# VH-VL binders against Cytochrome b561, DM13 and DOMON domain-containing protein At5g54830, part 17

Target 1, 109 residues: Cytochrome b561, DM13 and DOMON domain-containing protein At5g54830, of Arabidopsis thaliana (Mouse-ear cress) (q9ffu6r31to139)
Amino acid sequence: SSLIGHESEFKMLQHQLRGVFTVVDDCSFRVSRFDMLSGSEVHWWGAMSSDFDNMTNDGFVISDQKLNQTFKNSSFIVRLLGNVTWDKLGVVSVWDLPTASDFGHVLLS
Key: E = the ipSAE of ESMFold2; O = the ipSAE of OpenDDE; V2 = 0.75 times the mean of E and O plus 0.25 times the DockQ between their complexes.

## First folded at step 11 (VH-VL; framework fv_ciduvectamig_arm2)

Design M6 (from K2 with heavy chain K58T, light chain S31D S97Q; at its last look DockQ between E and O 0.25; V2 from the best seeds 0.00; counts 0 for: pae E 8.4 > 2)
Fold by ESMFold2, look of step 11:
Structure M6 (fold): chain C 109 residues (1-109), chain A 121 residues (1-121), chain B 110 residues (1-110)
Amino acid sequence: as target 1 above (109 residues)
Amino acid sequence: QVQLQQSGPRLVRPSQTLSLTCAISGDSVSSNSAAWSWIRQSPSRGLEWLGYTYYRSTWYNRYAVSVKSRITVNPDTSRNQFTLQLNSVTPEDTALYYCARGRYYWAFDYWGQGTLVTVSS
Amino acid sequence: QSALTQPASVSGSPGQSITISCTGTSSDVGDYNYVSWYQQHPDKAPKVLLYYVSNQPSGVSSRFSGSKSGNTASLTISGLQAEDQADYHCSSYTSSQTLVFGGGTKLTVL
């Protein structure tokens, strides 16, 4: 994917979400200096665009790696689910599923 | 068009298990944009959320504290439905029970027709 | 004993505006914005009117609007019509991660 090496900072919206997102390869990304206050049931979320209707109607979980804790200055690799590819993603969000809430996101396009 | 059709007994004896079924048409119980809830309504308590199930690569469940020790919400992908089981019922569980689809910011946009369940000896 | 307090009843004449309040604690209402409103006609299931305080689903009249200030959310119905006669419920997903409803408000159109 031409996105390998893409790097951007999360746009913070809620829960003190901060960090740096880096595409590592075709099936993973890195999160660095990651801060987040705990949410209810928080997931790595993907969609084609960041508008509210697209995020809620056509968005989907992109990784089984859960975000059910508070993070402070954390770094780790996140692995995409097997059928998730970078061409399906215009946005990656930290998403609280029960409230349909975007804690913060990066744009890939 | 999404429709939720409820079924199950309307009279349950104390200490028994209340079981209700919600059949889904026009959507999938494993939809990546939905969560499937049970909500009950009574004159004394009004509307009361009981719990939900949803699928996002794996199944998740969450239950209200007031019933957490007695409740199970089960999806059934093969029949495209989900069920409520509430164990050890008492007359205080008498209510009109709804199933509902949850979407945006906990908006319940489709509801079943309701099932009035009486718990009495 | 509902977690959210609504007036038991309100009334208004056709063409008027009315407001229904929904009050809780800071954890119930104030901290987050996950407030929804539902209309329920007799013998029918509730129907969502608003979510996320003020967002309107497709097919819902723009006469329904919402706001929140402090620990109180409000539903305003402008241009009151006879068909608006119903029960109205608020709900909130709380910062203590529970989903709660108000006790309901019966709206009578005079």
Scores: ipSAE 0.007, ipTM 0.639, lowest interface PAE 8.4, mean pLDDT 87
Fold by OpenDDE, look of step 11:
Structure M6 (fold): chain C 109 residues (1-109), chain A 121 residues (1-121), chain B 110 residues (1-110)
Amino acid sequence: as target 1 above (109 residues)
Amino acid sequence: QVQLQQSGPRLVRPSQTLSLTCAISGDSVSSNSAAWSWIRQSPSRGLEWLGYTYYRSTWYNRYAVSVKSRITVNPDTSRNQFTLQLNSVTPEDTALYYCARGRYYWAFDYWGQGTLVTVSS
Amino acid sequence: QSALTQPASVSGSPGQSITISCTGTSSDVGDYNYVSWYQQHPDKAPKVLLYYVSNQPSGVSSRFSGSKSGNTASLTISGLQAEDQADYHCSSYTSSQTLVFGGGTKLTVL
């Protein structure tokens, strides 16, 4: 993927979400300096665009990792689900499922 | 505008099942941004959350510990409503029952008109 | 899953400011900012005043404000008016992915 090596900061929207996003390979990305206040049921979320209608109606979970805790300056690698590829993603979001809330995201296009 | 209309029996005998329906207008029971809850109110217990159902690519349910073994909250997409079923009722289940929509980070912004349900022999 | 603790009653004179506390645990109010406040007049359903500790829905008076410290959330009503006489309830999300309400507080305007 042409996205390999792509690095950007998360756009903060809620829950003091901060961090750096880096595409590592075709099936994983790294997050560093990651901060987040606890939500309800928080997931890595993907969609083609960051607008609310697209995020809620066409978004989907992109990783098995749940983010159901407070993070403080954390760093880790995230593996995409087997059926998820970068060409299917225009945005990667920290998404709270029950409240349908975007805590923060990166735009890939 | 969102409206919630409740219906169901107001008298239930002990050991029977309490059943209520909440009809939704102005929103969808399968909304990707709403949670649909049942809440009851009594002088002795105040407001008590009982359970919710919501749809996020799949259906999710959670129930209060106090009623978990006896309660079922079911959505009905064909009729755009959701129901409450509470089994094996006792006089302690006598209360004013509300259905409500949850949004705004677990705040309830729309409520049904309330249904007083009395458990009595 | 016990109810959040609120004072049974509070009172104030018109124009005064009053505060209602809502005390939970680290598993609800302490861990999450999903705290809401409701106003309930007699024979009416509760009306949401605040969500996420201190945010106001449209149409709610600016006289109502909220805060949180530790395991205690607070509702402050400034410039108390006769119409503020009502019951007030707090709620919180819990670590068990459930909701819990407070015991309720009766506000009397003298």
Scores: ipSAE 0.392, ipTM 0.845, lowest interface PAE 1.4, mean pLDDT 94
ESMFold2 (binder alone), look of step 11: mean pLDDT 92; pTM 0.940

## First folded at step 13 (VH-VL; framework fv_ciduvectamig_arm2)

Design N1 (from M1 with heavy chain S57Y; at its last look DockQ between E and O 0.11; V2 from the best seeds 0.00; counts 0 for: pae O 6.8 > 2, placed apart)
Fold by OpenDDE, look of step 13:
Formats: C-alpha cells, sequence, structure tokens
Structure N1 (fold): chain C 109 residues (1-109), chain A 121 residues (1-121), chain B 110 residues (1-110)
C-alpha cells in the first residue's frame, strides 16, 4: 500500500483524544503518545469519509482491540481485521459505538 | 423524513402487562446511529426514560432502574419496529408513553405521537 | 437513577434573558457532555433544542444556548418571546449507559 509509512496526528474531537497514527504495514498501524478518556464501547472504526452519515451508516470496526479504558501517553500496534484493507479506509476513527461518537480520527485520503 | 407511529391499548388493568409498538419509517431499527427508546411522562414524575434497544453489531438493551425488573424493549427487524412490555402494572404506571429515536450524542430528535395509557380496574 | 434537578418554574418578561439549571451528579452530567435540552409546548412532544451541552440542531433559534460546569448544565434563553412559554427538560447520558431526564421547568413569559 502507498500508505505504508504514512504518519499523521489524530484530530481531537472528544475525550481529550491525542496521538500519532502511523501505518506500519498492509495490516497494521501504530499509535503513539495516545491519550484518551474512557468511553462506553470504544473501537477502532473505519469509513470511506469522515462525514457523520458515512461514519454511522457505512462505518465498521477495523480491529478486535477494544479501547474501553483511559489511555495516557500510550504506544502500541494495532492489527487490522483480516477482511480490512487500507483501500477500504478513508478514515480511521476512535469511535464510541453506543453514542455514535467520534472521539478523534485521521484522514487517509 | 423519520416518523414514529405508536400503537397499543390505552387501558390496562392492574397486574397486567402494558404493551406498545412503535413503527419506524425513514430509518432502520438496526441503524448504527440510533437508540430506540421508550419515555413516559406524567404530571408527578415529568419525563422518565424507561429503556432503549439499539444495534451495534449486536443488540443492546438498557433499562431504567425504576422499571428494570418489569420492562422489556424488543426490536423487530422484520417489521422495522420496536416494542415495549411493562409487566405487573400499577396505577403509578399511568402516563403518556412516547417512543423516540435517540440519535447523535443521545439527543431524542424524533418522537412518536404519544399514547396515554391508563392503569385502572 | 434519580431525575436531574431543575427549578420547577422560571419567569421573565419579553426581551429578557433567563437561565434554567440542570444539576446532576458525577455519574451523569459531571461525566459526559451528552446533555440535551428540550422544549415542550402543551399537547406536543418534546423538541430538541440543544445537544452535547451547547450544539444547536438546524432550525433552532440562536436565542437558545447552553453551557456546563461541573455537575450542572444550563440553558439560556435570550430575548424572550411569548412563544418561548413552554416546559423545558434536560437529559443526560449516564455512566451506566442509561438516560436520565430532569424534572422539567415551566417557563412563563410575563
Amino acid sequence: as target 1 above (109 residues)
Amino acid sequence: QVQLQQSGPRLVRPSQTLSLTCAISGDSVSSNSAAWSWIRQSPSRGLEWLGYTYYRYKWYNRYAVSVKSRITVNPDTSRNQFTLQLNSVTPEDTALYYCARGYYYWAFDYWGQGTLVTVSS
Amino acid sequence: QSALTQPASVSGSPGQSITISCTGTSSDVGSYNYVSWYQQHPDKAPKVLLYYVSNQPSGVSSRFSGSKSGNTASLTISGLQAEDQADYHCSSYTRSSTLVFGGGTKLTVL
């Protein structure tokens, strides 16, 4: 993928979300300096665009890692689900499912 | 565009089950962004949230503590509706019942027309 | 959970500004910004005025604004008009993944 090595900061929207997003390989990305106040059911979320309608109606979980805790300056690797590829993602978001809330995201396109 | 249409009996005897249905149009009961709620209103208690059902890869249900032991909120994907069942009703359950869509940031943006349910012998 | 605390009634003259408070706990209003405000006229369903403390849905007058500090959210109505006479309700998401409403406030425009 041409996205390999791509690095960007999360756009903060809620829950004091901060961090740096880095595409590591075809099936994983790294987050560093990751801050987030805990939500309800928080997941790594993917969609083609960041508009609310697309995020809610066409978005999907992209990792089996749940983010149901508070993070403080954390760094870790996130592996994409087997059926998720970068060409399917225009946005990677920290998404709270129950509230349909975008805590923060990166734009890949 | 979204419309909620309520139906069900308006009179229920004590100890029986209150049952209401909310038919959805313009949206899906399994929407990834909605939480389908029942809310009732009375002069003594004001607005009272009772519970909701919503789909996020699986169905979730949450109920108010006040009615948790007696309430069931069920989705019906085949009919695109959701229902309320409240068991063992008493006169205290007399109220105007609303179904509503909880949407972005848990705001209730669409409401049913309301159903006055009276619990009386 | 118990209802959020609102004043039973408030009043104001046309053109004035009034504020309605909504006090909860650290488990609801104090935990999240998922606070909404609703206006309800007689024999009508509630209408959302604000969500996420201070955001206005399309079609809602800019005269309605919201804020939150600690466990208390506030609705401010500026430039009171006769049509603003109604009941006003606050709501909040809770740590238990539930919703709770306030007791409601009756606003009278004198």
Scores: ipSAE 0.015, ipTM 0.690, lowest interface PAE 6.8, mean pLDDT 91
Fold by ESMFold2, look of step 13:
Structure N1 (fold): chain C 109 residues (1-109), chain A 121 residues (1-121), chain B 110 residues (1-110)
Amino acid sequence: as target 1 above (109 residues)
Amino acid sequence: QVQLQQSGPRLVRPSQTLSLTCAISGDSVSSNSAAWSWIRQSPSRGLEWLGYTYYRYKWYNRYAVSVKSRITVNPDTSRNQFTLQLNSVTPEDTALYYCARGYYYWAFDYWGQGTLVTVSS
Amino acid sequence: QSALTQPASVSGSPGQSITISCTGTSSDVGSYNYVSWYQQHPDKAPKVLLYYVSNQPSGVSSRFSGSKSGNTASLTISGLQAEDQADYHCSSYTRSSTLVFGGGTKLTVL
């Protein structure tokens, strides 16, 4: 994928979300210097655009790695689910499922 | 303790605008974990969700298709309330109107006391 | 017509189990697990019994359970009690960012 090596900072919207997003390969990305206050049930979320209706209605979980804790200056690799590819993603969000809330996101296109 | 207190007229003539207010205590209309809905109930239709307003980094509104050309749901942060405006009412709009908080998972966990609105000439 | 289909009425005797169905479409019940159930006694506002298909709010009896398969969600009430006599409604979030309700089910405890 032409996205390999793409690096961006999360746009903070809620819960003090900060960090650097880096596409590592076709099936994973890295998160560095990650900070986030705990949410209710927080997931890695993908959609084609950051428009709220698109995120809510046509968004989907992109990794089984959950974010149900507070993070402070954390770094880790996130693996995409097997049916998720970078060409299906215009945005990666840290998404609180119970409130349908975008804590912050990166744009990929 | 969250409470929703409704107010507004109970009799509205056909073609006029139905206007109801829901005052919120114990929470904020701009809560990032809530959505604020109007729901009505009649013997012929049961419960019918009409629309909501909510805040996530900006304000959003959505309305049921059946009323979307006639409805507005607006927040009022200064008074901590939200309103229903339903234009051009007909007798089919006669119902018991509720306001409700949509909370986690879009569940309605707090409801107003209900306002029976009759549309009649 | 209600967007979600429920049986108009169900009945059972104390101690029995009953199940109420809520059938929607691939655009609501079939798309999301944002399905909730409400109990409504006469002249009262509805009260949430279950959310996210099967989760119970604090203070709701474990006798109320929920499930979903395809476009149909189900509420099961085990160990029926007289106070369970009420109307029951389901709701679902939709792909249009809206909410819809079922037509309601009157439960009679015999």
Scores: ipSAE 0.022, ipTM 0.677, lowest interface PAE 6.5, mean pLDDT 89
ESMFold2 (binder alone), look of step 13: mean pLDDT 93; pTM 0.951

Design N2 (from M1 with heavy chain S57E, light chain Y52K; at its last look DockQ between E and O 0.22; V2 from the best seeds 0.00; counts 0 for: pae E 9.1 > 2, placed apart)
Fold by OpenDDE, look of step 13:
Structure N2 (fold): chain C 109 residues (1-109), chain A 121 residues (1-121), chain B 110 residues (1-110)
Amino acid sequence: as target 1 above (109 residues)
Amino acid sequence: QVQLQQSGPRLVRPSQTLSLTCAISGDSVSSNSAAWSWIRQSPSRGLEWLGYTYYREKWYNRYAVSVKSRITVNPDTSRNQFTLQLNSVTPEDTALYYCARGYYYWAFDYWGQGTLVTVSS
Amino acid sequence: QSALTQPASVSGSPGQSITISCTGTSSDVGSYNYVSWYQQHPDKAPKVLLYKVSNQPSGVSSRFSGSKSGNTASLTISGLQAEDQADYHCSSYTRSSTLVFGGGTKLTVL
């Protein structure tokens, strides 16, 4: 993927979300300096655009890792689900599903 | 402490617009944790979710496919209420209409008193 | 957005346990753990009994419990009492960010 090596900071929207997003390979990305106040049921979320309608209607879970805790300056690798590829993603979001809330996201295109 | 008070006409002619209002107390229509919904109930269809409005930095709506082309759910922040408009009604739209607050992981924890709306000539 | 499938009616004697099923699809019940159950007495609005499959709001009796397997959620009422006679409805969040209700179940306490 042409996105390999791509690095950007999360746009903070809620829950004091901060961090750096880095595409590692075709099926994983790294987050570093990751901060987030715990939500209800928080997931790595993907969609083609950051438009809220698109995020809500056409978004989907992109990892089996749940983010149901508070993070403080954390760093880790996130593996995409087998059926998720970078060409399907225009945005990666930290998404609280019960409240349909975008805590923060990165734009990939 | 949250209360929902419904108002609006109970008789609507076919092809006209059904309009209802739900006044909110104890919470804000612009709450970022709530989805303010309209639900109707009839003997033939049981409970049927129609749609909701919610605020997440912007206002957004979601509607049931069955009524999507005819329904509008609008918030009114100045009066802390939200409304239902259902266009081109038919006798099939006769039902007991509820407004409700979507909360607790998309459960409806507070309901209005209900409004029986009859569509008849 | 077809309605979730519930049995039309169930019955039980005082003290017994009964179970009401709520069957959906992989697009609703099977997708999320956002199934809710409601109790509705005549001429009353529905009252939430359970949210997120098995969680009880404050003030709800512990006699009401919930579970989910695959595309089917279940409400169990233990120690059945006369006051439990009512209609029971399930609901689920969907992948389309909508809500869907079941057809409802009438519970008769014999």
Scores: ipSAE 0.017, ipTM 0.692, lowest interface PAE 7.3, mean pLDDT 91
Fold by ESMFold2, look of step 13:
Structure N2 (fold): chain C 109 residues (1-109), chain A 121 residues (1-121), chain B 110 residues (1-110)
Amino acid sequence: as target 1 above (109 residues)
Amino acid sequence: QVQLQQSGPRLVRPSQTLSLTCAISGDSVSSNSAAWSWIRQSPSRGLEWLGYTYYREKWYNRYAVSVKSRITVNPDTSRNQFTLQLNSVTPEDTALYYCARGYYYWAFDYWGQGTLVTVSS
Amino acid sequence: QSALTQPASVSGSPGQSITISCTGTSSDVGSYNYVSWYQQHPDKAPKVLLYKVSNQPSGVSSRFSGSKSGNTASLTISGLQAEDQADYHCSSYTRSSTLVFGGGTKLTVL
């Protein structure tokens, strides 16, 4: 994918979310120096654009790796679900489902 | 906490443009977790959401289908306010107009005081 | 006519429980848990009572509770009091990225 090697910092919106996002290959990305205060039911979330309506209506879970804890300066690999490809994503968000809340995101375009 | 203060004319002639302003204190019109709406109320239609604006890296707008050809909701970051412009009004646009903050799962948690607008000649 | 259907009026006696319904479609009430309820006293702006179907903002009495089944959301007011006499409105977010309100329900406390 042309996105391999893409690197950007999360835009913090809530819960002290920080970190660096890096596309590793066609099915995974790395987060580095990741900080986040815990939420209720937090997921890796994808959508075509970062506008709130698109994220709430047409967004989807992109990994079954859950985020239901506090993170401090953590680094790890996140694997995309098998039906998720980079061409379906304009944004990757840390999303709290019960509150429909964007903790922070990266733009892929 | 947050307060919404409305201003604008209360009488508008048919075919003219209705303009209302909502000044925000205690929050920012460019807040990353809020959307700013106009809602009107009339005896025949009850509460009717008209549209909102919000900011996420850029400005977005959404409008009710019934008014989308005539409405504009504009933010003004320098004055921390947002406006309603409704073109080509008719007597059917006579209503009590509210501005409101949309927050937490599309709940309107703060409302302006309301402005009764009459459209008549 | 409003997009969401509420009864035009409902009445109850002090101490009773009253339920107000809000019926939409699979494209609004039935799609999301983005239903809210508002209380409106005469000549006042609406005040949010519940959001996300059943959640109460700070300062709202626990006598107000909410639920949803299929395309219908419900507001229940337990221990009815004279101060509850008001208009009640429901709203829902829609699959078209818009918001819709019910027609409103006038509650009379007898």
Scores: ipSAE 0.008, ipTM 0.641, lowest interface PAE 9.1, mean pLDDT 87
ESMFold2 (binder alone), look of step 13: mean pLDDT 92; pTM 0.946

Design N3 (from M1 with heavy chain S33Y A35S; at its last look DockQ between E and O 0.48; V2 from the best seeds 0.00; counts 0 for: pae E 9.3 > 2)
Fold by ESMFold2, look of step 13:
Structure N3 (fold): chain C 109 residues (1-109), chain A 121 residues (1-121), chain B 110 residues (1-110)
Amino acid sequence: as target 1 above (109 residues)
Amino acid sequence: QVQLQQSGPRLVRPSQTLSLTCAISGDSVSSNYASWSWIRQSPSRGLEWLGYTYYRSKWYNRYAVSVKSRITVNPDTSRNQFTLQLNSVTPEDTALYYCARGYYYWAFDYWGQGTLVTVSS
Amino acid sequence: QSALTQPASVSGSPGQSITISCTGTSSDVGSYNYVSWYQQHPDKAPKVLLYYVSNQPSGVSSRFSGSKSGNTASLTISGLQAEDQADYHCSSYTRSSTLVFGGGTKLTVL
């Protein structure tokens, strides 16, 4: 994908979310210097745009990795689910499902 | 202890706007962990969720598709309350209306006392 | 955004266990564990009995339990008592970030 190597900082919205997002290959991205205060049921979330209706109506889980803990200066690789491709994503968010809350996101478009 | 107290008219004429108020004590309408919903109940449709408002650094709203074109739910932080506005009502909007707090996991843990609203001439 | 299906009525004798079903779709009950159950006595507001499929709020009897399999959630009332006679409603969060309710079940204690 033409997004390989794309690098962006998370836009912080809540829960002290910080970090750097890097597209590694067609199936994965890296998160570096990741900080986050814990939420209720936090997921890697994808949508075509950061508009709230789009994120809530058309958003979807993009990885099986659970984010149900506090992170402090963490780095790790996140693998996309098998049906998820970069062309379906304009935004990647750290999303708390029970509160419909965007902790922070990166824009890919 | 959280309490929700409803107020508003019990009779509304067709084509007019139904307006109800829910006053909150023991919590804040701007709490970053709660949402504030209107739900109605009728014999033909049972319980029907209409919409919510909530605050997460800014205000958000979501409405049921069935009423999306006619409904507004507004917070009022100065009076610690939220309101329902349902425009262009018909007799099919006759129902018992509740306000409720949505908490973690989208459970409605506190409910208002209910307001039976009749839409007729 | 799809209706949740509950039986219209169920009955049982004191001391029995009864189960009320709540069937949705893969877009609600099948997608998340954000299923709740409410008890409603005549002329009263609903009261939450269970949330997150099976969790009890403080002050709710342990006689109320819940489970989920696929697109169907279940409420079980053990040791049925006269005061359990009421309407019971299920709810689910949906993939469209909305809430839906079941049609309700009238429980009669014989």
Scores: ipSAE 0.007, ipTM 0.657, lowest interface PAE 9.3, mean pLDDT 88
Fold by OpenDDE, look of step 13:
Structure N3 (fold): chain C 109 residues (1-109), chain A 121 residues (1-121), chain B 110 residues (1-110)
Amino acid sequence: as target 1 above (109 residues)
Amino acid sequence: QVQLQQSGPRLVRPSQTLSLTCAISGDSVSSNYASWSWIRQSPSRGLEWLGYTYYRSKWYNRYAVSVKSRITVNPDTSRNQFTLQLNSVTPEDTALYYCARGYYYWAFDYWGQGTLVTVSS
Amino acid sequence: QSALTQPASVSGSPGQSITISCTGTSSDVGSYNYVSWYQQHPDKAPKVLLYYVSNQPSGVSSRFSGSKSGNTASLTISGLQAEDQADYHCSSYTRSSTLVFGGGTKLTVL
């Protein structure tokens, strides 16, 4: 993927979300200096665009890692689900599913 | 601690506009986790969700298809309230109207006291 | 979008268990677990009993439980009591980012 090596900071929207997003390879990304106040049911979320309608109706879980805790200056690798590829993603979001809330995201295109 | 207080006329003539207000206390209309809905109830139609307004970095609205062409739900941050406007009413719009807060998992945990609105000439 | 389908009425004797079904489509109940149940006594606003299919808010009796399979959610009331006589409503989030209610069920305790 042409996104390999791509690095950007999360846009903070809620829950004091901060961090750096880095595409590692075709099926994983790294998150560093990650801060987040706990939500309800928080997931790594993917969609083609960051608008609310697209995020809510056409978005999907991109990792089996749940983010149901508070993070403080954390760093880790996130593996994409087997059926998820970078060409299907225009945005990667920290998404609270019960409230349809975007805590923060990175734009990939 | 959250309370919703409804106000507005209880009698509306056909073809006129039904207007109701829901004043919020104990929460903010611009909350990033809540939605603010209008719901009505009648013996013939049961509970019917009409629409809501919510703030997620910006304001959004969503309406039921049945009333989409006639309904407006507006927030008022200065007064911490939200309103219902339903145009071109008919007797079929006669119902008990509730405002409600949508919270976790889209459940309505707080309701207004209800306002019976009768559409009659 | 059409209302979710509930039985118009159900009845049971004190101590029995009853179940109320809520049938939707693949665009609502079948799409999400955002199914809620409400209890409504006469001249009162609905009160949330369950959210996210089976979660109980604080203060709600453990006698109320919920489940979902396919496009149908179910509310079960065990150890039926006279105070349970009320109307019960289900709701679901939809793929159109809207909410929809069921037609409601009147529960009579015999």
Scores: ipSAE 0.048, ipTM 0.761, lowest interface PAE 4.1, mean pLDDT 92
ESMFold2 (binder alone), look of step 13: mean pLDDT 93; pTM 0.955

